# Designs tried in a protein design chat: VHH binders against Putative ABC transporter glucose-binding protein TsgA13 (tsgA13). Part 13

Target 1, 363 residues: Putative ABC transporter glucose-binding protein TsgA13 (tsgA13), of Haloferax volcanii (d4gpw5)
Amino acid sequence: TGGDTGDTDDTEASETTASEGTTSGTTTGDVETTDGGGPSEGETVNAAWVYISEIGDLGWSWAHDQARQAVDEQYDWLETEYTEAVAPSDSERVFEQYAQGDVDVIFGTTFGYQDPMYAVAEDYPDTVFEHATGYRTRENMGRYMGRIYEPRYLAGQATGMVTENNTIGYVAAFPIPEVVRSINAMALGARSVNPEATFKVRWVNAWFDPPTAREAANALIDEGCDVIAQEQDSPAAVRAASDAGVWTSGYNAPMGQFGGENYLISPIWDWTEFYGPTLESLHEGSWEADAFWGGMETGVPMLDEWGPNVSQEVKDQVAATEEQILNDELDVWAGSAFEGESDEFLFQEMSSFVEGVEGEVPS
Key: E = the ipSAE of ESMFold2; O = the ipSAE of OpenDDE; V2 = 0.75 times the mean of E and O plus 0.25 times the DockQ between their complexes.

## First folded at step 3 (VHH)

Design b43 (from b0 with E50Y; framework vhh_ozoralizumab_d1)
Fold by ESMFold2-Fast, scan of step 3:
Formats: C-alpha cells, structure tokens, sequence
Structure b43 (fold): chain B 363 residues (1-363), chain A 121 residues (1-121)
C-alpha cells in the first residue's frame, strides 16, 4: 500500500514550475543527419541538446550550451544541434523527433524531462539518451549530475569569513532536495569557520524570475543580511547585493561582472568535463549507461574566480579546504544530521535544514 | 542474490508489544533506504515505516505514528521495527522491503517472505 505513494511534494512543485517558461521553441542548430544507427567507433557522432529555457539565461541552460559549443569546436567528428525553450509537456515530441532523425545521442537537461525521455528511450533502443538531474536509467539511457554541494561548502566558508552581522541571505528557487542540499552545504561551510553564522532563506518559487529574485535579495538585506547567496538561473540577486554594497555569491555561471567589488565566488558548472568523455566513449563505441554523480575531482562542479576585494586569508582557507575535498579527506556532511547518508539520499531525499539555517523547509 | 529474512512475529494481546527484525544480505545494506510494509487479511499491501540509508530520516503513516519505531544497524545489516500499543487492526503479515533505486519515496523493489503478527485476545 505504500508502494507508489509518498513522492515528495517538493519534487512535484519544481517539476510543474520548471516547465512553465517554455511551450515549444525549436532552435535546431547544425543538422547534418547521416545514415544513423547506434554509436559506432570512428564514425561521426550526431548529438542533440534539449533545453528548458533560452540559452541566454546566464544560468543552467547557458552552462550546458557553453559546454556543447566547446565540445563541438574540440571534436571534428562531432556534429551538435539543440532545441531551447522546451517545456517538459512538449519534450516527448522533441525527443521522438530527434530519435527518428538518426541522432546518436540526446541530452535532456532538466529534471522534468525524466518521464518523457524514459518513455521515448524504450521505443528507440538504438539511440542513446542522457538525462541531467535524472533518477532513472535504461540500457540505452544514462543520468548525470554533479555534487555541487562541494563548491557550495567552499563558497559557504567565504560567506562565513566576510560576514560581520553573522546573517547570510539565500535567495532560493524551490524547496526540493537539490536546493535544500545546496543551502545546507553552504551553511555547514560557513559554520565550519564561523560557528555563529546563520542563514535566512527566501523562496522565489521559480528558477528564472529576475524581478522576484531581486525583491527577495533586497528583503533579506533589509532584514540585516550582509551577504547574499542565491540559487537562480539569473544574476538578479547578485546585482541587488552589489547595488546595496553587500557581499555576494552567485550560481551556475561566473557572475563576477554583476557582483563587482562585492563579489566573493560562485559554485558553477563545467559540463565539458562530462560531455567530452561521454562523447568520446560514443565515438569509440564503448558507451554504457551510467549514473554519473561527480564531485569537484571530475571538474564538473567547480568554483569560478574570486572577486577583486576578497582577502588572501579567505582565499587561503578555501584553497586548503578544496584540497581536502579533492583528496577525499573531508566529508561535507560529517558531523551533521546527514552524516552516513547514501548518495541516493543526498540526491533525492534531503528535506530538512541543518543547524544554522532559520526556519523549516516549506512543504 | 538479494535476501531479506524477517523474524519476531507472533500472537500478542491488545496493548502489547513486539519487536520485528530483518536480516539483509546480497547487497550493500547501508546504501539503501528500507521499509516495513504489511498486508492485513483481505486487504492490500500498506507501508508501515521508512528509514533512510543512514538513519537520519524516518517516516510513518498516521495509523502507526507514535506507536511504531523503525531503526537499523548498518554494521549488522539488520532492520528493526518496535511495535507498541498494538491493536487488533495491526494484525497482518509484516514484510521487510528494500527501497527502490528510483526517486520514489514509498517505493521498494524487494521484500522478504514476511512474518505474521496476530493481535487478539
């Protein structure tokens, strides 16, 4: 009786909102369809990316597209194409169209694509599918994500060291495990160097809503936050912090230009470190479905460049801790309520805050 | 070969207590969330309790909340269910179940053969 009941409301809230911004945009790039089959050693690989938003978001979709462009330039045997602004409700059609067109691999880059991609993968066993943030696999379908909580922990140390009010604001997207995990990791990082650091969270209930994100950041600043972190697909909260003269940390993409003199550092994505090896395996005929869950050692989740006014003391502290993470000498969750939890729990089930984060995760 | 072996069931009077145990083998027990599920005579399968892989999260339906406690010992690959204030409606076959590898809270992929709990005078 418990079998199919009990999926978290947080996941459903994220899913429905993630699909709202797109209703059937198609921006297919270079389309050079050759006689396709599954991936074969030494043959041209035709790869397609499907994005929930426009690549100009300077966030999640932008980061994936930067990597697509980089691997397209790097490999002469690779042809890439993409479709942006695809709502999850429209995604099954888009995946089917690519699979019918002899595309060798289809990368779906938002959580809401899970069920549509999983269904299409069953019908097209000779096509390879890869789902970013996914939780299911098939023989011809892998999933991938990075342990962004590692660079969140490091950025958290920077926030804990520069705060004078011990009150750090976090402009968050949705109360889902991915976001709760990031908030918790940042709080643990801050408190590792400043036990009095506290976090106040405001929920935008959107991945991309610059006006609401700016309003949330300003409200946190008005409440006494002297550092603003964020988890949004835009730099709006970073800009608001900069305008108010408070420290700031961004997300997804380098945001130093928006934080200016008040910029700390941001956890960002370098997806070339996933797409490169994956495409090489397809070109070599050695691809197998996997559940990629890579940390900073892979180069996928990483830190961008420090802001211009960050002290050497802060940089040295973060560099020392980063070395410990890279050498598997530090577990981000050690000493917390989540010590000993599996990767699956960390990925899919984290629904409560650690000490130092005010309030409770909304239901 | 995944194996889950339940024990500890039996006949108990209303208001009594029982402790169920489940010995797990054939997989890395510490990597999986675990469930207790039950099936009462003439009824469908009902989940009774959940515990995360490291034990930091436990969940219960309202029917047993405050009366049942799930726990685990990862060093011994053993899952437990402490049942207090038992009621006639708790009469069921109780199964130990391994949580699904998919994101599906309340989902499981393997269960044991079960242990019968009878609450009666």
Amino acid sequence: as target 1 above (363 residues)
Amino acid sequence: EVQLVESGGGLVQPGGSLRLSCAASGFTFSSYGMYWVRQAPGKGLEWVSYISSGGSLTKYPDSVKGRFTISRDNAKNTLYLQMNSLRPEDTAVYYCARGSTYYKWGGYDYRGQGTLVTVSS
Scores: ipSAE 0.000, ipTM 0.397, lowest interface PAE 12.8, mean pLDDT 85

Design b5 (framework vhh_ozoralizumab_d1)
Fold by ESMFold2-Fast, scan of step 3:
Structure b5 (fold): chain B 363 residues (1-363), chain A 121 residues (1-121)
Amino acid sequence: as target 1 above (363 residues)
Amino acid sequence: EVQLVESGGGLVQPGGSLRLSCAASGFTFSSYGMYWVRQAPGKGLEWVSEISSGGSLTKYPDSVKGRFTISRDNAKNTLYLQMNSLRPEDTAVYYCARGSTYYKWGPFDYRGQGTLVTVSS
């Protein structure tokens, strides 16, 4: 959600598969070492995060930074650093500077870092790279993302149960598969409990543009939407909904403070469940490149806390469905046009709306 | 509204095992880090273990490391503590506690009523 996914064409199929090994074993005087793993087992791990936005966005970059802080607090053998507000065009230089230093792993947290990180990883085979929202891997470069469509489906059930107008607004960032997937999952969730629910989408054409997001939310409310959901790296749409007295669901981070009396619940990120295991594997010398695509069972995509006025009936419905998702008993896409599609298709090829979402995805 | 209910305590001989459970309700269990803490007779609260919201990260003090295992089942809103190789000094009331912040290690804000574990021959 912090990056541009406009360059998805001609992805090499072999490079989208998780690498089975990312460390090179060397033998020196009968001692085996792993060059890509950085420090010896039990020694300090130095990790760097590269963020597209400032960590004060209260959204995507903030969520990654909360996880960085959490793992820093968790592990006495971990030292962390970060660079914020790095445009994709500047990212190659930043990755190279970290790779030339004493950093063992570099986490790049926006889609636009794909080509810059992939190039630097080739030149620095002893450094480990991890790319959030990425679609290509190397022996020393993994990729990771969470199936946020699962908590979107659950939040969608809440929207479908509380709407009285059957018209739900969605303030969206860009018309790319990541965002279309989230809209569709919420609509499917709402319609699973309220088949008359409909969604109206407004496009901000930015991940972080609070004034435009507020205007989009207000326009949707003026059109009759009595629930506002959003996919932005700020709480602006949630604040606008709260100010207008309509129900609201946020994104990325807990937004109950901004939704007030009309807050429902939001899909949020707990990246500690990815960063923790990844850093432990580096500390143990067992890290291998992977194409992490974790659902709610991993704890990475999750829900925050319910708003103060949400009924027990809504909470019970969502809890029952969450149990099915956590037990791998419910396919979010079942019964939709996307039933049976591969994880690869869901991740990078979804370009049309499901029934119940008004209009078409912009070209 | 927030409730944490511990169970599984009892009398066990040194070297034995017990499994504690904590049933959580009234909040989004899957979004919070959880703790086990204990209080031995005449002593203060002692941290025993902690677990992240999704269960991937666990932490233990040296006094129980290698003997105790914390785990959780988010589908059932239940926290567990598997205690092996129990010692007389493990005798305490064991409390389940909720972390005060989403996914971060921090102070706990809610605690159950506890379950008594007695390790005696």
Scores: ipSAE 0.113, ipTM 0.624, lowest interface PAE 6.5, mean pLDDT 86

Design b6 (from o10 with T108G Q109T P110F Y111D; framework vhh_ozoralizumab_d1; at its last look DockQ between E and O 0.54; V2 from the best seeds 0.00; counts 0 for: pae E 4.8 > 2)
Fold by OpenDDE, look of step 6:
Structure b6 (fold): chain B 363 residues (1-363), chain A 123 residues (1-123)
Amino acid sequence: as target 1 above (363 residues)
Amino acid sequence: EVQLVESGGGLVQPGGSLRLSCAASGFTFSSYGMYWVRQAPGKGLEWVSEISSGGSLTKYPDSVKGRFTISRDNAKNTLYLQMNSLRPEDTAVYYCARGSTYYKWGSGTFDYRGQGTLVTVSS
């Protein structure tokens, strides 16, 4: 049964709908390059610093203010202001006051300022914000820190070489990644030259508490530590070690004058190597929000001067290792649990001790 | 022991250029601000440049500003002084100098200096 497949040639007349070429007038919207409200080339830059402690702490805030003074002297186009001893709870108000003024850039110099600064930065888009030690950024908010774990490693080597009983004390601030990283780096450095070196940690739960820092140092000494390292914004632990005739390493600022005959060396800061270029970029109109984490190659994290009784052998060892760090020939974290970790992890997530550090990081 | 060894000095004609180098040893070079200073015959010591520990800040007196450039390579423990448009009055022994303990930018104080290198600018 031959089914007559009727080829109905339905010539559907393709109505050529003349697509009216809507000449979308490309309104070249003049992207008004909103000239990002940085000072025009040649204008005065007004910069403000906010410090967590008094400049007289001879530690963290002191180091920042030394750099402020340096750049203030260096640049004729720069005017500087500062507010010291600002608690995190009061920092938002201080930031807002500067932003409402003629300040072009605000530097917040402690972790507790991160959230207040982040909030204020949203309300003042034409003001530049820079936050030390934090991780948050905005279009108008950068962050900055040095890789202080590098000089910590070097100072750690010195502790490992001078200890006689392989027990090193560490007066710590808070159980946060920054402090854990520093402890770990120092322990790795010590163990690189002395595999038997161990660390005892006491927590002060403050950045600046000289009485508690001294007490913590003394307790560590009583426990048999013959070297005292510290992460405090004061030389109190260094002084305690000196008074006890124990080797000591300080932090943040040169502390040799407080360490006496048993002073080793301290990881310290030169923030001129950050503030200088940052302020120049603002003056040139080229500033962009970034996450600075410079190593010893930048000069920001460094070591101070050796103590008077440190042997040449210790100095030579540390100098050789420093050269390797500066030439990218040594990874501080090599051979540790943190080998191959990202900068993000190292900066924000490190929450456990390496081998040789006694106990656990408090939760 | 702290050592600073200058090199690159010599005889040059007016308008000529020289590059001085200073090799540092016996201390953590990257931790110190550095200076170049000079002493002309029969004159006192004159500061001619300063550089911060990382090299971001530099300072010059008006006598050499725009002609001299201080720089450093911390990985090589070396300080440099590029001297352009040299003048007879630039004739001196040039010394590399380390910023003193507890170095402060602009303080003009140093604790060590090298043996110096002689720069003579003469036609």
Scores: ipSAE 0.122, ipTM 0.631, lowest interface PAE 2.6, mean pLDDT 89
Fold by ESMFold2-Fast, scan of step 3:
Structure b6 (fold): chain B 363 residues (1-363), chain A 123 residues (1-123)
Amino acid sequence: as target 1 above (363 residues)
Amino acid sequence: EVQLVESGGGLVQPGGSLRLSCAASGFTFSSYGMYWVRQAPGKGLEWVSEISSGGSLTKYPDSVKGRFTISRDNAKNTLYLQMNSLRPEDTAVYYCARGSTYYKWGSGTFDYRGQGTLVTVSS
């Protein structure tokens, strides 16, 4: 869910890259686990990634694929492959084809894969499965996601410090807990340094729809927003803000090239900090199913680089707060309606806005 | 302005230990992979260790593997190198170096390095 691009051909996906592209395999992929000091040391690990969108989306699928490429380059014992543009309704077949082949681990990267992956994992107990944004596990199936609300809070401080109109626009995907959590965290961050900051939200109702995202950004600018943030799998809202000369913060992937002179900073994903250790554990024969829910201390949810015109004062404020988050000295939700809520609630159940966000979450 | 300031070098006997530190400023430290590189007297630069931006991934050449440990504290913008079981051949000026940013872990290139700290291993 995080940044799935949905359906659009505006991304720079290679037409020759594998899309679906898996046929029924000859044999089940195998996972070897034994005790006693890494019996799998030196064994080749075969890993497959299944993406909801094309890797050229410059968003969610792109970020996962950059991490796949990075670990492939670093580990001589690792062989990687991927299938892109896999709808949830087609995903069971793709997972089954990989599990029937020589694949040791299958990474499924959208929320809609939950039931298909969970079913295939039961039928192929010797194959390891990992589900990004998932909420169910098995002995051979883990789940993983990052606490993106931490870098969203930090980006929020930057928006609160640069706004002159105290009106910040947010181009959002869907009214689901993941998105509401990000909006709320950004608003809390902005208001921590500027109590008068307010957020106006427009819903695209798509993860990837560049024309609609651009229209939403322009409408927010017309309403007086002098900063545009977004939760989309494309840089369209960032480009619209740049074209209008207003400050902007992106999502999923570094978007500095699209924000130009008006770029602030964006919450992004560096999945190498998850995939690397996970693949090393498989190589060593020590992998166990886990429910990874990592914050900035893991390096998975992180900030990209500052835009060229952001003042040192803004950078220093954000750096000081980042230090507090990294040292577990600051609770993003402290003082809000969500103070003391469980990780499960924050992950799956948040359905209302904090003070400073205009309107109500659509039902 | 990017600055990297190494400290912790000195004279140590063979078999001894030293911990080097590198204070970073002028860039978003947590977004960059980091390196330790060294230069022995009259020799070229040699890669010693590298660490990913979040610190989950580390890499060492065989010459120091098992003896040296790289680590980082992103909250304090500080890089460390714990050096154990030091040998005369480890004598060098040690430099902290800035590597690649996100998605490019393990690149063999860096763009900035500090002034260095001298480590002398001698009986």
Scores: ipSAE 0.579, ipTM 0.816, lowest interface PAE 1.7, mean pLDDT 87
Fold by ESMFold2, look of step 6:
Structure b6 (fold): chain B 363 residues (1-363), chain A 123 residues (1-123)
Amino acid sequence: as target 1 above (363 residues)
Amino acid sequence: EVQLVESGGGLVQPGGSLRLSCAASGFTFSSYGMYWVRQAPGKGLEWVSEISSGGSLTKYPDSVKGRFTISRDNAKNTLYLQMNSLRPEDTAVYYCARGSTYYKWGSGTFDYRGQGTLVTVSS
């Protein structure tokens, strides 16, 4: 459900990293798999990633590829490769090509890969598949996602503490449960420390559209928003806020360089904390398909560094709340319309705003 | 403002165990990779363990692998080193250290370390 339409200008760094991973590794060629997929303990693991966008986007695909690079450096027994900019309509072919080769595990990182991967996994039961953001599984196909709404709530507290107009703008991607959940979590966070805080939402209807995201941010600023948050696969809204001298919170990637003096903080991803243990389990012969749904205690969803002008008071408030989240002492949804809802509902069904968010979720 | 305070060192016989702790403050502990390093008399610093910010990845040199276990409790801002099957050559001052780069795994560098705690292994 993350930024599956990203467009990036930082392609060269990604290409060199991918080449290093594929050219320096050792390939066994004769990897053996068992029921449940994957190689036997002690064998070389060959892993492939399939991305919807280019890995230089400073968004969703970038975050996954940073983790691929990190695990490639970590494990002498691991060989990695990737294919970027794969449209869902082409993905079945790409998954099948990997499954026919010597690849032991295939990671597909966008929701649109779900049905193509599900089909290929049936035909290749000795290959392991892992799918981000979806809800379908097989004996050889797991799924994974992180509870980004936890650091969203924390960033929300920061927005509530710094706003002077009590009006926070949110440049959003699509009106789908994933994005609605993030908006709601940020609003609940802000209102936990500032009950007067309100959110205005503008929908880009794309994960990546820098001109439209900039226009949305500027419109929100013109409407009196003195903090701009966003859910995009680019820093465009953060740049717009910085240009206007407005506090800003980004997403996916560290964005301090784009927010400058007006940077607050961003929810970001560290997928190494998922990929590392998963690849170790494959190497050790213990992998099983599951449904990973990790919060901040896993390190997968996390916060970026604070901006240079954020007060110690804001940092202390957020740290205290983070401690509660890490100790399982805070329910983000408590007191809201969504209190007590299941993880399935939160993941798949949330389609309305909490108190403090203006308007209605569009259909 | 960054503070790292080690404890748990002492005298132990070969084959024994110790658990070191490091209390962290003055920074967002959960966002940094952490290290244990040691310095034996007359030697430079030796890197003996690394743990990722979320705690899911760990790294050890062959000299301690299988005997030492690094762990962290991000809710308590505490880093640990469980040392088993101790040998005389493990005698050193042990330091906890913070990775130099925010959240990044595998940089191999650190920017702050504590005062250290002495571990002496002798019969």
Scores: ipSAE 0.277, ipTM 0.695, lowest interface PAE 4.8, mean pLDDT 87
ESMFold2, look of step 4: ipSAE 0.230; ipTM 0.672
ESMFold2 (binder alone), look of step 4: mean pLDDT 82; pTM 0.832
OpenDDE, look of step 4: ipSAE 0.096; ipTM 0.597
ESMFold2 (binder alone), look of step 6: mean pLDDT 83; pTM 0.835

Design b7 (framework vhh_ozoralizumab_d1)
Fold by ESMFold2-Fast, scan of step 3:
Structure b7 (fold): chain B 363 residues (1-363), chain A 121 residues (1-121)
Amino acid sequence: as target 1 above (363 residues)
Amino acid sequence: EVQLVESGGGLVQPGGSLRLSCAASGFTFSSYGMYWVRQAPGKGLEWVSEISSGGSLTKYPDSVKGRFTISRDNAKNTLYLQMNSLRPEDTAVYYCARGSTYYKWGYFDYRGQGTLVTVSS
């Protein structure tokens, strides 16, 4: 009569008549094994997100936080928290603080968290870790990223079709495989419909530095670029392009309000398609470390809305190519130096530009 | 121009099944959450189901949970509603609707012209 029964209800499962959105009987949770961390099945899941920028960046951190909010609203059993503006040098402390608390899973959302998260995961084997853009895993640490090169290729077609100078500017963060992959995919897309298209790259050497990104965009425009694309955690380059009256493509989040009359379309993220299934697996006690690498078919990397002045011809071309990508009928890398390369190569080893991109990747 | 065109409605007996389809055009279908909503004669709009942009998250009200299944095919720009164990109170015009934002549940900004489902003996 009264008192606790133990860790998890080990109830005989009753078949439910509702397969979707109905809670079935409780099974044993992962907490009772030696395999990894996480809560017992059916218990509240406590999840923490660690962001490099403030949520108001309207870019990478914003996109992850929109997904955090969406899953928090969707699941009554989920409690979420976050810390923003965490530099990589401060991240080990933040991860340790969460791991010492009642947090079941920690999502670290920038490349620079690689070594700090990997170290903390070793010291806290009962906590689950997930690293966006990471390339290392453990039994209690997964990694995830989307094949953003697919919507980059599509946005690239739009840039190639609207350019009149055949010179497209790209405001880039760091010379790492993730960024080189995005530049190359956009160039391949543009050149698939306009063989004369060329790309000029300016390196900001930061993920979030709006003043420097704006300066880089303006420098590219001064050099004759009539389209500006970017890979930054802010809309600064998109705003600079709009102010100058040149075409623009953003990144991470919908940026139509900043591109105005000259907005094309942007590759964006819907992280709910990753966080939802991951959190459900933790709630069900079925989570295992994985190396998620999802394309547009998963809904994680995607396109936002077209700008108001984009022609129907451009929209039709992109829509036809998007259908091929969604049906797994198009290899973005076909005909390039990277045709036939493994997913691991595409993820972590791409260090040179394709034809049409000016210069060389800095070392 | 955003267009949503529903099909698959008709007359069905109680306990029967129907599959509704919605063909979407004029926007990036794969970037939007989608809804099915219905309106019975003389009544207001009622939310029936919602699905996230990539299809991994779905939500249903208790009135249809376990009987209706929403799904999507982003390659074909098509939304589906599988309706099983239909009841007379499911009689309504069913509308396909586009979510108002990429990431947020709860409201739609465009809907189609509707398809009539009549459940009667």
Scores: ipSAE 0.000, ipTM 0.463, lowest interface PAE 11.6, mean pLDDT 85

Design b8 (framework vhh_ozoralizumab_d1)
Fold by ESMFold2-Fast, scan of step 3:
Structure b8 (fold): chain B 363 residues (1-363), chain A 122 residues (1-122)
Amino acid sequence: as target 1 above (363 residues)
Amino acid sequence: EVQLVESGGGLVQPGGSLRLSCAASGFTFSSYGMYWVRQAPGKGLEWVSEISSGGSLTKYPDSVKGRFTISRDNAKNTLYLQMNSLRPEDTAVYYCARGSTYYKWGTQPDYRGQGTLVTVSS
């Protein structure tokens, strides 16, 4: 165990490495065999975050920055910096500038950074890179994401219990596995408590486009949706639902203030549970590239607080199911076309809708 | 409504160990950071430990660092404090307290339980 008999640079808690399903079965590093590696062992760690939108987006970039601030406060040996509003086309320059400086690790926080970061990582082997939502690794480049489908399933149960029209709208970003997985999990959750629930999806084709997200939400409401869920880096769809007096579930960050009286609950991110262990491993010289894929048991994907008018019956149902997920007693994909699929498939290959979701995934 | 119920206190000899538990209800436990705080007879509240919502980050003051370990079981809505190498000066009522949701590490707690008494004496 990683207790009092560990190395001089050991953490108080066992170090957790990122992992992909059963193919990479180890989630905790071997303290003894990982000792002594890394350019930042026992020294000040300089970390940089690169964000696609402004920190004031109140969504994805905001959630990552809250975690950056939390770890900065936690560790006296950590220095942090960030650059916001970096388009994928500008990201290679930003990564290269950080890699040329005294930065030990660069966290890139959007899907579109994959190829730019992968290229820069090859040219700067002494710098560590970590890519949120990424699908490729190098010896000096890891990737990380959470199983947000677990809290999506739980939020889905709430949508299924409150809908009166059995028609739930979903304002979605891009037709990629990450988004399809979230839609499917919410639909399965809703249908687990309401077999008549159906989902209508509208694609914004952007992660951050508040005016288009608002338009999509209003179009879904016009089509008879009495609940609006979303997958955007802003609360615009939640605000639109609140303005129309329909139930709403957000994404990324707590959105209760925007949903008001019609707020249900949202799947959100607490990235401190990933950044903390990762930065400790860099400080201790034990960091190794991995593919983190953590569920609610890690604390990374989780639920925010209930809206003010959600019934106790809904809260009790979701709490009971959350307990089953945390105890590994419930398979979210059970009874669906995806029952028994690997974590790698769920992460990278899901390209079709489950029963209850209208239409098909765009090509 | 928010409820926090502490248990596990008692009389223990110097050098001994105790494990405190706190049963939480009325809120989404897994979404909140949690604290242990204590109050010795005739003294003010003293911070003892803090844990993040998922349990990966913990903090301790020098007075208990290396002797006390905070942990949580989010499936059971339960917070724990493992106390080792107990000293007479650890005698206090120990309170479970709720921190902030999400990313607000080190903030002032908003609710606390009724407490459990720990007495360290021969």
Scores: ipSAE 0.477, ipTM 0.767, lowest interface PAE 2.1, mean pLDDT 87

